# Designs tried in a protein design chat: VH-VL binders against AP-3 complex subunit mu (apm3). Part 15

Target 1, 249 residues: AP-3 complex subunit mu (apm3), of Schizosaccharomyces pombe (o94669r175to423)
Amino acid sequence: TNEFFIHVLERVSAVYQPNGKLAFGTVKSDMECKCQISGMPLLLLSLRPGTKLGNVRFHQSVNLKRWKQHPDQIEFIPPDGKFTLASFQTDFATQKSLPVVVEAKNKLDGRFEVRIRNTGKKSVENLKILITIPQALKSVTVTEGNYIFRASKYTHMEEGILEWSVKKLAWTSPALVLTGFLAPLKKDANSTEESSSYSKLEHLDLQYKLQGSTLHNFKVESLKMLNHPDKKSYKGVKHTIIAQNVSFR
Key: E = the ipSAE of ESMFold2; O = the ipSAE of ESMFold2 at other seeds; V2 = 0.75 times the mean of E and O plus 0.25 times the DockQ between their complexes.

## First folded at step 4 (VH-VL)

Design g31 (framework fv_bexmarilimab)
Fold by ESMFold2-Fast, scan of step 4:
Structure g31 (fold): chain C 249 residues (1-249), chain A 127 residues (1-127), chain B 108 residues (1-108)
Amino acid sequence: as target 1 above (249 residues)
Amino acid sequence: QVTLKESGPTLVKPTQTLTLTCSFSGFSLSTSGVGIGWIRQPPGKALEWLAHIYWNDDKRYNPALKSRLTISKDTSKNQVVLTMTNMDPVDTATYYCARDLGEYFYGSGSYQEFDYWGQGTLVTVSS
Amino acid sequence: EIVLTQSPGTLSLSPGERATLSCTASQSVSSDYLHWYQQKPGKAPKLLIYDASSRATGVPSRFSGSGSGTDYTLTISSLQPEDFATYYCQQYGSSPYTFGQGTKLEIK
């Protein structure tokens, strides 16, 4: 069978400010390919006209001379099986939003809440919320999923990371809510009920996968076999966003 | 112990200005994330939000009543004052003040959940 | 403005029974920012459930909230004598913040 598959994996690193505004973001992408074509094909992959790949590194089989003359064309001889055709990096545009929205708050009584919504049109998979806990945690409840507390080994404060895991967050799902309570810090003899007995949460990270979407807004237009122009090869292209380091601080 | 108590006139004539004071203890309005709201309830009717003020002096008013309402705080006295002008018999209600807790560390909205309420003060508007 | 409609207006049940109270919004409530309050005659309201499903401090486990968008429910799994009161929903997803008209839970 003459089949060629392309999987575009976009790994996102982003930092959001408390007001929801993106402070900075980058997307590191890999074009993972699987070749099941008989013979020794010479392939030409064409991207959307005008596409420029930033800080790109190509597989050794890529004709760099052709790419320098035509930046939206990648000519190569694929190895057998799986390989990475290209790796590239782009700045995360401010107009491109991630579908997972976070709203989180601290309360005077030591209660905190983290609310997660999927505002996109694709399901979010393997969602992990990592909440930095600055002092002893008293209790936690979640509307969905599982949680685990990982104590920091370099502290006497009983601080750590609260990891909240949800296998799937559909775009039609209601908001996911985590409610927690911090154990009060030891009160001074003159401490009041309104006192700073509780630290505030100031940092959380998201990790997840989103299939069928792209942040680069590029498209694979065609795949041609230059040395056998009469042969038709099936090409399958899929896109996956991997949010690895999405920080809220 | 957190306590809130409303004070002010129990009888107001039509067209007069109502001034209500909320006095509280057990917390400070200088603490980040703390706010005070005013809510009223006419006899046998639903609750209606009027206004709130937060630790950072952020003020919100019910748009239907905004032209008549002023909210202010005196952090040193642990007091919040609501003023409502041009009173009418339809403004007869029990007026409550309540504590609003919460601040975002991510997100742009404001949380408005009233976790402690004063006992309420009935204000009757009649001639 | 989002109008909240509670149903039924009055619900007559016996102690030990399950109570289900509904709150329907005229428009979708942003982020499911909907709270439930309990009010006894002559008393101030008491917060029971915040943000649709989170139980307030000191509220018994028999109280639970659910729902999203325009349809929300407060459930009391096994009524106790002290639970007979009027219940109000409130939304704060958009200004002005609005309350429902209330559901009166009374002894049958």
Scores: ipSAE 0.158, ipTM 0.552, lowest interface PAE 4.1, mean pLDDT 84

Design g32 (framework fv_firastotug)
Fold by ESMFold2-Fast, scan of step 4:
Structure g32 (fold): chain C 249 residues (1-249), chain A 126 residues (1-126), chain B 108 residues (1-108)
Amino acid sequence: as target 1 above (249 residues)
Amino acid sequence: EVQLVESGGGLVQPGGSLRLSCAASGYSISSGYYWSWIRQAPGKGLEWLARIYHSGSTYYSTSLKSRLTISRDNSKNTLYLQLNSLRAEDTAVYYCARDLTEYYYGSGSYQEFDYWGQGTLVTVSS
Amino acid sequence: DIQLTQSPSSLSASVGDRVTITCRASQSVSSDYLAWYQQKPGKAPKLLIYDASNRATGIPSRFSGSGSGTDFTLTISSLQPEDFATYYCQQYGSSPLTFGQGTKVEIK
């Protein structure tokens, strides 16, 4: 059979400020293809009219002359099997937000709390919350998932990263909550009562995957076989967002 | 021990402007926490007005945003609230307070208050 | 905005009485982010309870908070002379922050 599959992978790097605003973000995308078409096909992939690809690198089989005349059209001769048709960078839309929302706070008594909500319309998969712990951890409670503390190799056991893992966060799920307590810092003999007994959590990282969504409304409109217009081929398109560098600082 | 002392209240004319001060001691306002202004009209409940994060980010009550400015002077360890276009309904005791939460990621909407000043009375009357 | 309504608006009680004050929200309070404050005449409010049920540092065990969603309660198990005051609930689950109208606890 004549089948062509496209998997658009969007890798997100973003930094959020404490007030919840996006400081900056980039999306690096790969259009990964799998070709199972007999013969020597000449394919034309059409994108949504007006699509603009930034810093694009094409597979060597792509007709660059056609693309320069029509930036929403990619003409190419695919190799058999798997290959990357295009790699490109799109601007992170400041008006769009990622589906996972973080609320985090520190309390005077050494308590800290991290709340996670999925505000999107798709389930979040393999969610990891990495919390930088600046001092000894007394206790941790989570409403869902598993956690492990990984001590820094070059510090006393009091500093490290708390990994909180949730296999799936459905968009209908209530907020996930992690509550932790820091152990008090050793005080200097001359310190006042109000001098800091606890360090504050200042850094969180999120990692997750989201199937069936796109940040930039990227859409494949059609796939045509130009040198054999009488032949029919099946086109499958899949979108995945991979968040591996989403920081809250 | 954190102590907050408000000043700058008194009798003001409708349509005028008001500048309140909140002197903090026992903690440096530039070192942490959110710091808020809250008011209470005579015989009524409490109303949140504005807050400032130690880094300088500011947040305001939607209904009063166009009339309010919150600011600070780190060298004096003092918070300020400027309120313009005064009306009789602005008559209240004005408090400054420190949030129990030292910082917050997100909308910045989720706070409770652990230290309060004594309050300063503002009367708007012609 | 979330409106908070306290019941009763005032009550008369004697030392040793069990006092219950209710706070009802017009909409569900996110994550039960609700606090209770005590205010004495001429004084600033004092934090008693946060996150619906946690006592603030130094607050006597006779004060307790409970509830979730839209219905919250502050209980004083055995009223003391120093507890005659006005009590306020406050939600911080959504902006703007809002307070209840207050409940005055008076000597019988």
Scores: ipSAE 0.006, ipTM 0.423, lowest interface PAE 10.0, mean pLDDT 81

Design g4 (from a9 with heavy chain Y106W; framework fv_ecleralimab)
Fold by ESMFold2-Fast, scan of step 4:
Structure g4 (fold): chain C 249 residues (1-249), chain A 128 residues (1-128), chain B 107 residues (1-107)
Amino acid sequence: as target 1 above (249 residues)
Amino acid sequence: EVQLVESGGGLVKPGGSLRLSCAASGFTFSNAWMHWVRQAPGKGLEWVGHIYSKTDGGTTDYAAPVKGRFTISRDDSKNTLYLQMNSLKTEDTAVYYCTTDLGEYWYGSGSYQELDYWGQGTLVTVSS
Amino acid sequence: SYELTQPLSVSVALGQTARITCSGDNIESKSVHWYQQKPGQAPVLVIYGDSNRPSGIPERFSGSNSGNTATLTISRAQAGDEADYYCQVWDSSSAHVFGGGTKLTVL
């Protein structure tokens, strides 16, 4: 009943340009561990040879002298229960592309449309699409999920954020589509007729989770108990990508 | 309301020329991508070509059968789309439709365009 | 050039479900749009982006797209659904490509 679990959480923040190019991106990763091993084990975690961790911060139990000499080896004495073994950060531009693809357009009759596709091989979970609405909404329709409009404070055009939530987007699912209509803007104070002009949507954010995926190609090769090499322990490694701030503008 | 009205169709001999017009109303024409689609009598729909808005480059593309013979142009001051047809062939006989999706692409691919507004068409007959 | 293939005709009994197919190489990688055309009239968009309905199109119309085949499904068919149906995609080398059309007959 000696168990050690490692959960690698990669939190992504990215900004994409309309042409599909990545303008800015960072990945903040945490190695969250749960130790259920009796006694005071001395553990050695070995990473894939050549693994480089950017701006790494280690738990105070980590032997920094060993890590400086062998950057793919983390030697430590775990506390009992839950703790963060290491935290590190990399620029996203050096990593894989995210699987959620966005297509968005404005129409001259006040209609706008946002299409979301999962081009990966794993399901997207707890997907939220946050669309910045620059003026009053007339109506909204979604093919799946629920939506809520949250008005911004200090607004003159009844602008706000339209939050669209979908619990799961399987990689085999058809594209998710949100269709909305903006209310017409009135012409300047000197006009005698109402204007049919509309502001353009120019900004949305995505939030979601991907279980069993990694952007760093991170791999735990082994976990050994140095002071008890004959003892067997159960270990589990889990990877999750959390897209927390993925912006399209 | 959005309206597209084609005109200029008629009977023309092989090797002749004809110019079609499409009068647009109910939307900001200068910002819209515009298309020509044709349909031979009793046959299916065939895309002829399109023209982008000036904001999106003002460029034109044509289907292979008409490239080099047909020219698409627009006059934003008159809200009018044109199709200049030269060196006409009998296989150009068709009803010509003016179409648009009213789309201005904000993010992603501008390549997919559903054609959600159509005129009633104008018949071009190329015969001796 | 990219090509789309449709059956020439499909028949359906009043109140039953009609299915019209559109076949193309790796069509699942493309967005498929569907148009309805009645005699002497211009085409009307009934499905866009594989499965989405424009405003005013009944919920009886639905679409799917997988592998090499896209399908337009018309449930609880009505006499007014009798028309020619065309599928259409965008292809980078061919631009807008239409299928040959399918005549739907409602008995």
Scores: ipSAE 0.150, ipTM 0.541, lowest interface PAE 3.8, mean pLDDT 84

Design g7 (from a9 with heavy chain G103T Y106F, light chain G49D; framework fv_ecleralimab)
Fold by ESMFold2-Fast, scan of step 4:
Order: structure tokens, then sequence, then C-alpha cells
Structure g7 (fold): chain C 249 residues (1-249), chain A 128 residues (1-128), chain B 107 residues (1-107)
């Protein structure tokens, strides 16, 4: 059969300020294709009219002259199997909020809490919360998922990364909560102020996947075989957001 | 050891003024959100207002019944919280508690606040 | 304005399980905290964030929050549990909202 599959992968890197405002954001997008068409097809991929891909790098088979005249059209001869048709990078400019929201707090007695909610309409998959721990942990509890502490290789304060993993966070799920307690710093000088001996959490990172969503408002409208106009092919298009490095600090 | 000690309560006539103090110790006062909660004799708990830490802007909010009449302030150099009560009414008669959640947000703010430390309270009686 | 409703009183026999409810519109979306107040004393936090116990609070105390109702459960009730119990949430329009309180009597 004549089948062509397109998977648009949008990898997000972002830094959020404590007040919730986006300080920095970048989206790196790849159009990953799989060609299962017999012969040597000449394909024309049409995007939503008016679409312009910023800072784009094309596969060597793409007709750049046609693209410069019609930036919503990509004409190419695909290799067999898997290949990247186009890669492009944009600033996370629309300030379209990501569906995973975070609230993180320190208590002055060494307790800390991280609360995660999915405010979107799609399930969040393979959610990983990476919490930077500045000193020894006493205990940790989570409402869902698994956790593991990975000590820094060169630490004498027992600092490290607490990795909290949740396989799926549905949009109908209640908030996920991690509660942890830091072990007090045992200092000789002025050790009577034990609550003042705790370091504070200042940083966490999120990683997850979100199927069927896009941060760019573009759509693949058609795929035509120019050198065999009567030959029919099936096309499948998927969109996935990969939050690879979303920092809260 | 966290301690909150209220003082300044007493008898005052309607229309009068009174200033309450809350002395805090055992934690970093300047980083804490501080609250006033009151309880009329034989009644339930009622939030009066709060003041944010300096790192969170030092802003104040008040419950509707006291807005415009009460003012919350803090002196971080003295680890002391204040409640200035003006134009007092008989319905302001209550035990006034100083309380804190000891929360310092590094991301997000103003939600999920539990009040984990309370003072012993100070009685304010507004009567003729 | 957001409102929490509690029963005025609940009675429990020694050694039995007491359940105190706190009702509010979509309270499941909020973090519910519970306070115990004995006569002449300041309130003491016994449950925070729906179901967590502060250090020093016995395992007999537990909490839940589902739909429109949060529940404080006290198993194996003791005479010393006799007190007023208040639920509390944070609401962006109303700030700290307390329930009216429930008097627990241990018989």
Amino acid sequence: as target 1 above (249 residues)
Amino acid sequence: EVQLVESGGGLVKPGGSLRLSCAASGFTFSNAWMHWVRQAPGKGLEWVGHIYSKTDGGTTDYAAPVKGRFTISRDDSKNTLYLQMNSLKTEDTAVYYCTTDLTEYFYGSGSYQELDYWGQGTLVTVSS
Amino acid sequence: SYELTQPLSVSVALGQTARITCSGDNIESKSVHWYQQKPGQAPVLVIYDDSNRPSGIPERFSGSNSGNTATLTISRAQAGDEADYYCQVWDSSSAHVFGGGTKLTVL
C-alpha cells in the first residue's frame, strides 16, 4: 500500500519565574516522516494557507525554490523509510500556557511540598518532576507514582535530585502532591535556632509528553503525488509536545 | 520552638481604637505570611486579614467586615505583627489570634495555606 | 463568596469512629485543613492538605476530600478528642474560609 506518515514533534524548553511569568521559552520542532510508497514519488505537502516556518532547515530532497515562492508548500522526493523532512525553531512567543501547572513551597521547619495539576483537556504522559534537593532528605511521600533520590556524585551535603515519576496524569485527575522533609543541618555555631538550619528548595524541572496538541497553529492540509496524480495514498499526521526541560525557579 | 504571643487586648467603647501586637520567635519572621483570626464568644473562627512577607511584596488583605477600619502592619526588625483597630463596633468583640503558615513559595503563591502555628489569643471587648 | 458547612455537633462512643463532614461547592478542587480547639485553648492543626498529619498528631486522625464533601475521621475515639473541629480552605475570592465548627462529644 501507499502510505506516508508525519509526526510533528515539538520539544519545549522554558523557564518560569516564581510569579508564574514565562522568562524564556523555545520550541524546537521536527517533522519526522515515514515513507511507505512504492516507486520514486514526487510529493507536495501543503500546510494551512499563510503558514511560515521560522528558522527552518529542510531535508536535502526539498525544492527550496518552490518553498521560497510558496512558504506553505513543501515539494520533495522522500527517501525510503524514516527521515526528517524539516526542523524549525521558534521562541515560545504565544505564551500559550502549558497544561501542567506547578505550586511549590518551603516551610520554615524543613517541610516542602510540590503540587502538580493538569489544567488541559489532554492526558499528560510519562510525567517526571526533578526536584533539586540542597541537603539531606529525612522523608518523602507522594499521592501517586514513584520516586527515587539520586545523590550528586561530589556532594558532602548529601544534595541531589529527587525524581518523581507519574505514568499518566489525566485532565480529570486530582492534584498530585509530593511532601518532603529535609534533615536539619547540624552546625556547632548557634545551633539553638534549628528552624533556621534548613536550606530552601529553589528549583524544579518538569518533563512530559502531550499527544494530539501543538504550540504552533499550523495544519497539514494535503499530501499529493505530483508525478502520479491518479495514484492514491493514505497520510497520517500526529502532533506531540515533548516538554524536555521546563524549569521553575 | 515556634512561639507567637499576642498582647494589647482590653475593654474599649464603641467608636474607639485599640492596637494589638504579636511577638514572634523561633522562625525567620521576615519570610513568613502573618494572619489575624478572631473568635467571638461562643462562635466560630473568622479570618480578619493577612500581611505577606517582604519577599512576596508585603501586601495586606482584609475580610469585608473590617476593611477600611483595621490595618495590619509588621516590624521585621522586632519580629512583631500589629493590628490597628479603629471605629470599633460591639460585633468586633472576640479573642484575636495571631497565626502563621510558615510558607515561603519558590513557585506559585497565595493558595493551599494551612495555619500551622497559633498564639494563645488576646481578648478584645467592645462595650459601653 | 465561598461557604463551608459543618454539622453543629457529632457524638461518638469511646473506642468508636467519629466522622465530621465539611461541605462546599466543588471542595474537591481545594485543599482542606482541619483544626481542633479545646475549651480555653488556641486551635491546633490536625490535618492539612486533605489527608496529611502534622508531626505529633496520632494516626487515629485521617482526612479525605471528594466531590462536594471533605471528611475528618477519628478512629478509636478517646475522651481527649472531645473538642470543636473546624475545616478551612483557601479561596481566591474569599481568602481563608472556615466552616462553622462541629462540637465532638465523646460518650
Scores: ipSAE 0.014, ipTM 0.519, lowest interface PAE 7.7, mean pLDDT 83

Design g8 (from a9 with heavy chain G103V E104T Y106I; framework fv_ecleralimab; at its last look DockQ between E and O 0.68; V2 from the best seeds 0.00; counts 0 for: pae O 5.7 > 2)
Fold by ESMFold2-Fast, scan of step 4:
Structure g8 (fold): chain C 249 residues (1-249), chain A 128 residues (1-128), chain B 107 residues (1-107)
Amino acid sequence: as target 1 above (249 residues)
Amino acid sequence: EVQLVESGGGLVKPGGSLRLSCAASGFTFSNAWMHWVRQAPGKGLEWVGHIYSKTDGGTTDYAAPVKGRFTISRDDSKNTLYLQMNSLKTEDTAVYYCTTDLVTYIYGSGSYQELDYWGQGTLVTVSS
Amino acid sequence: SYELTQPLSVSVALGQTARITCSGDNIESKSVHWYQQKPGQAPVLVIYGDSNRPSGIPERFSGSNSGNTATLTISRAQAGDEADYYCQVWDSSSAHVFGGGTKLTVL
C-alpha cells in the first residue's frame, strides 16, 4: 500500500548541577522514515514556516539545492523500507525543563533517598535510575518498580551501580521513593563504632522514553508527492523523546 | 539518639537583643544542615532561617520578616547552632525550635526538604 | 511569596476517616510534608514527600497531592490523633513554607 511513516526521535543528553541548574544540554534528533510507496515517488516534506535545522545531515536522496533556498522544505526520493531522512542537533534551551524531577538526599546515618516525580502531562516509560554507590550497600526499598545492584569488578570498596527500574510513571502518579542504607566504611585501627562514616552519593543518571512529546518547536506541516499529485500518502508523524544520558552531579 | 536542645529564651523589651543556642548530639553536627522554626503562642509554624554545612558553602538564608535583624551562625567545635536576634519586636514572641533532617548533601532538579528532627523549643517573649 | 492554606479545624467521629486539606498554587509540582503537634510538644513528621510514612507512623495515615490541593487522610481515627496538623513545602523563593495549621477534633 502507499504509506509513508515519519518518526521523530529526540535523544537528550544533559548534566545538571547539584542545585538543579542545567550545566550542559544537547538534543540529537533523527527523522526516521519508513516508505511503503510503489514506484519512485518524489516527496516534499514541509516544516513549520521559519524552521531552521541545526548541524543537519541529510540522507543522500535529499535535494540540497532546494533546502538551501527553502530551509523549511525537504525534497527527496525515498528508498524502500526504513531509512533516516535527516539528523540534526539543537542546544537544549535552559528555560525548558524535562518532565522527570529528581531529588537525592544523603543523611548522616548512612541512609539515602531518591525521589522521582513526573511533572509533565504524558506518561514516562521505561524509567531507569542509575545510582552510583561509592561503598558497600546494606539495604534498599522502593515504593514501586524493581532494583538490582551491580558491584564493580575488582573493587575493595564493593562500589557499584544501583539500577532502579519503573515500567511506567504516569503524570498523575505520586512521587516514587527509593530508600537505601550504606554499610559503614571500614573503621580505622584506632576508631570506634560511633565514629563510623559514610560516603555521599554524588552521581545519578536517568534514562526514559516519552511518547507524543517534543522539546523543540518542530512541526511537520505537510508531505506531498510532487510527481504523483493524485496519490495520498500517510500524513501522520510520531514524536518520541529519549532521555539517554541525563546526569545529576 | 539524635538530640537537639534549645536554650537562651526569656523576656526581652522591644528593640532589645537575645541570642539562642541549640546544642546538638547524636550525629556529626559539622556535616548537617540546620534550621530555625518559630511558633507564636496559639499560632502556626513559621520558618525563620537556615545555615548549611561549611562543606556545602555555609550558606544562610532568612524569612522576610527577620531578614536584616536575625543572624544564624554555628560553632562546629562545640556542636552548637546560634540565632542572634536584634531589634526585637512584639511580633517575634514565639517558641523557637532548632530542627534538622540530617541532610549532608542534596542534588537534583527539585527540592523536597522535610524536617524530621526537632528540639523541644525555647520561649522568647518580647514585651515592655 | 508562596502561600499554603488549611482549614482552621476539622472534626471526625471516632473510627471514621478525617481529611485535612492543604491548598497552594500548583501544589502538585511541590513535595508536601505533614507534621502532627500535640499540646506542649514539638512537631512530629507523619508524612513526607506527599504520601510516604516515616518509621513508627501507623498505616492509617496517608497522603495525596494533585492539582492545587494536598490531602492528609487519617483512617479509623483514634482519640490520640487529636492534634494540630501542618503541611509544609519547599519553595526556591520562600524556602520552607508552612500552612496555617488545622486542629483535628476526634468526637
Scores: ipSAE 0.368, ipTM 0.676, lowest interface PAE 2.5, mean pLDDT 85
Fold by ESMFold2 at other seeds, look of step 5:
Structure g8 (fold): chain C 249 residues (1-249), chain A 128 residues (1-128), chain B 107 residues (1-107)
Amino acid sequence: as target 1 above (249 residues)
Amino acid sequence: EVQLVESGGGLVKPGGSLRLSCAASGFTFSNAWMHWVRQAPGKGLEWVGHIYSKTDGGTTDYAAPVKGRFTISRDDSKNTLYLQMNSLKTEDTAVYYCTTDLVTYIYGSGSYQELDYWGQGTLVTVSS
Amino acid sequence: SYELTQPLSVSVALGQTARITCSGDNIESKSVHWYQQKPGQAPVLVIYGDSNRPSGIPERFSGSNSGNTATLTISRAQAGDEADYYCQVWDSSSAHVFGGGTKLTVL
């Protein structure tokens, strides 16, 4: 009752090179709100001075005329319940690094390893690591979480996606490790080598959720009710980063 | 079966030079990263240096005590790793091991590299 | 330069659990590997990446890494476990760093 909640969600799509350098990335952000204020409140949401919302799309209740004159202020009459106040996007390239560090290796005996660490100061949630497996998978061991292998239905090479799921990676946790073994490929008849052959793992995708952080120092400074200036409503603001299309190649 | 066989150890005077060899078999040597590790008699293990595969640039790195005096090289046609040791000192006296992590591809810093296979070592004694 | 510290010796009764420690500044941020070396033999990898066992290493070998201390644990110690044990990490300033070694005695 008499409360307004704002959830800023930053959804990241990024591609990283093997040396850890960002090749490209975008952030799509939404301000998702829940209004539990009675009546027809006229609200003014003030952002950090100088804030710019790139390619912004507002809820129909937003006074666009005021926003054009004061781009860090959003005036609106919220609908009751849940709604999206604004959607916008920004370039990821020059901002804070994502906290999940990936290291991986292939070995000549068909072993491969994927190591995941949280270098941030907040827990990572709902971590999912998708590993493209180029040949038959012999076995898998994980230090934490669950895995499932989803074979490709369109090939006879027994290829597929190894999906590793971890509920929570605390910032104090040791690195998590997945170890797998590939079954050897049939040798080329023209090869003089006696050793088994193995394709490399060169492609990983990550999905996860990070609470309480923002990539570009976005901040809600205040929420004011203009038509009842002496009344104060509770505002709750939280930030979530959702890594949904983060790949390593 | 991975096999590493060191050779070329022996007695040498301080200031002298010696070249160690490591014959490798049972894996694709040209794609592997190779290391030297030493152990002074009755003492612990000490990393000496490594060499990347040629496809990864063939770069070498060395531990501080041997930098500028030791040179690691490889001959992929002979499946052989070399350690050229110059300006030898008494503290270089050790058993020298050839070792490998069998890595063929890496993403990241390599901060979790283990040394999977070891030779039996060759003894180098530096004494006047 | 980065250094690892191990106790010189550890004793364990036959069938009991041995714990060998490896201490270093912020070692939890590193991947710790463990090697067993019997007299006159080359080292053998027994734990890699803090807690993983190579093929052929019994499940009674386990490892952990938290804070400034990594630990190799050997449950149900057998006479054949008597050896020197070394921890190892990679460090940006010192590359591959080994601990001084711990002699495990099975009584």
Scores: ipSAE 0.053, ipTM 0.567, lowest interface PAE 5.7, mean pLDDT 83
Fold by ESMFold2, look of step 5:
Structure g8 (fold): chain C 249 residues (1-249), chain A 128 residues (1-128), chain B 107 residues (1-107)
Amino acid sequence: as target 1 above (249 residues)
Amino acid sequence: EVQLVESGGGLVKPGGSLRLSCAASGFTFSNAWMHWVRQAPGKGLEWVGHIYSKTDGGTTDYAAPVKGRFTISRDDSKNTLYLQMNSLKTEDTAVYYCTTDLVTYIYGSGSYQELDYWGQGTLVTVSS
Amino acid sequence: SYELTQPLSVSVALGQTARITCSGDNIESKSVHWYQQKPGQAPVLVIYGDSNRPSGIPERFSGSNSGNTATLTISRAQAGDEADYYCQVWDSSSAHVFGGGTKLTVL
């Protein structure tokens, strides 16, 4: 049929402090397109007036002269099928927040708990929670999903990584809980004796996919065919957030 | 075995003062966050306040009805929690419980703070 | 200030399922804890974090939290389950908040 699809993909890296404050965040965005329009259509994609794309790299088909004069307009002749129209950086809009909230606690007996909630109104997909474990781990249970523990011996790092995977976290789901027990620290490097000390779990990292939400303030306003202005074509715009490195400290 | 034993309750007139103690054993007291909870006769439970460990700043928070009148302190060398109650009112009549969740660290909000261990309580009666 | 509401009493026949509710605005966004208190005794934690059982609490005790209502469920009720039950949350404006308590009677 006579259709053009635009998928705005936002790849996010962020660091949150315990009080929920965003310490740092970056968003790398791609406009992934699929052209199902035959011939050589000359397309004009208009963004919200006044929009400026940061550090942008365009597909070779883009008319750079037009863009330099009107930074919210992208004129191009698309290739057939799938292609990347633009790659750019956008600022993390501070009034918007990521929906996965993490809480954790340590107890004196070596128990720790990690609780996750979806505070948004859309499902979170392919959720992975990476927990840095600075000492030996006795046991783990989860209310949902699967886990894999890679001890420091196998990670080639001085600390082990506990990975908790959840395929889907619906916004209607109850909070999910991982419960674990740390082994006590040894009193010295050559002793089999255990101390009563437990390290605090201070490093959590998240990865996930979120459909239909955005962290940016730009909007696709229109798509026109300049060389066939009387023809109707369908455009669809979809937004996906990929949280790649979201840290909680 | 975690054990909490309150003492120092008794009869006191309005405007008076009283100091409660809670002796703790079976855990590393100096690392634990500690709370006071009260229960008026025939009524429900009411949080009074808490104190953090010294490594977390040793600060205190209080419920609005007691703020400015009650002071929570701790002596880690004696494994003892204290509640100093001044300017007592008849509304302060209650059984006072010493509680802990043995938490040493929380990331995020305080929504995780369940109260795992309780003493048997000590009765404070404020009556003229 | 944040408030929790519980029914004053709930009755259940021996061997049947009891449900005790705890209502609060947007309580689904909070972690709900439940305590059992028998006469003359200190409270005992029976459910934490909406639905988790501490060690030593039988599987007959369960919890849920959705919308504006959290629920403690006691299946196959026994005479020993007769007690007062309190829900509790933490709130940023009110700190630790307890419900008014529900007396469970096993008939």
Scores: ipSAE 0.087, ipTM 0.595, lowest interface PAE 4.8, mean pLDDT 84
ESMFold2 (binder alone), look of step 5: mean pLDDT 91; pTM 0.932

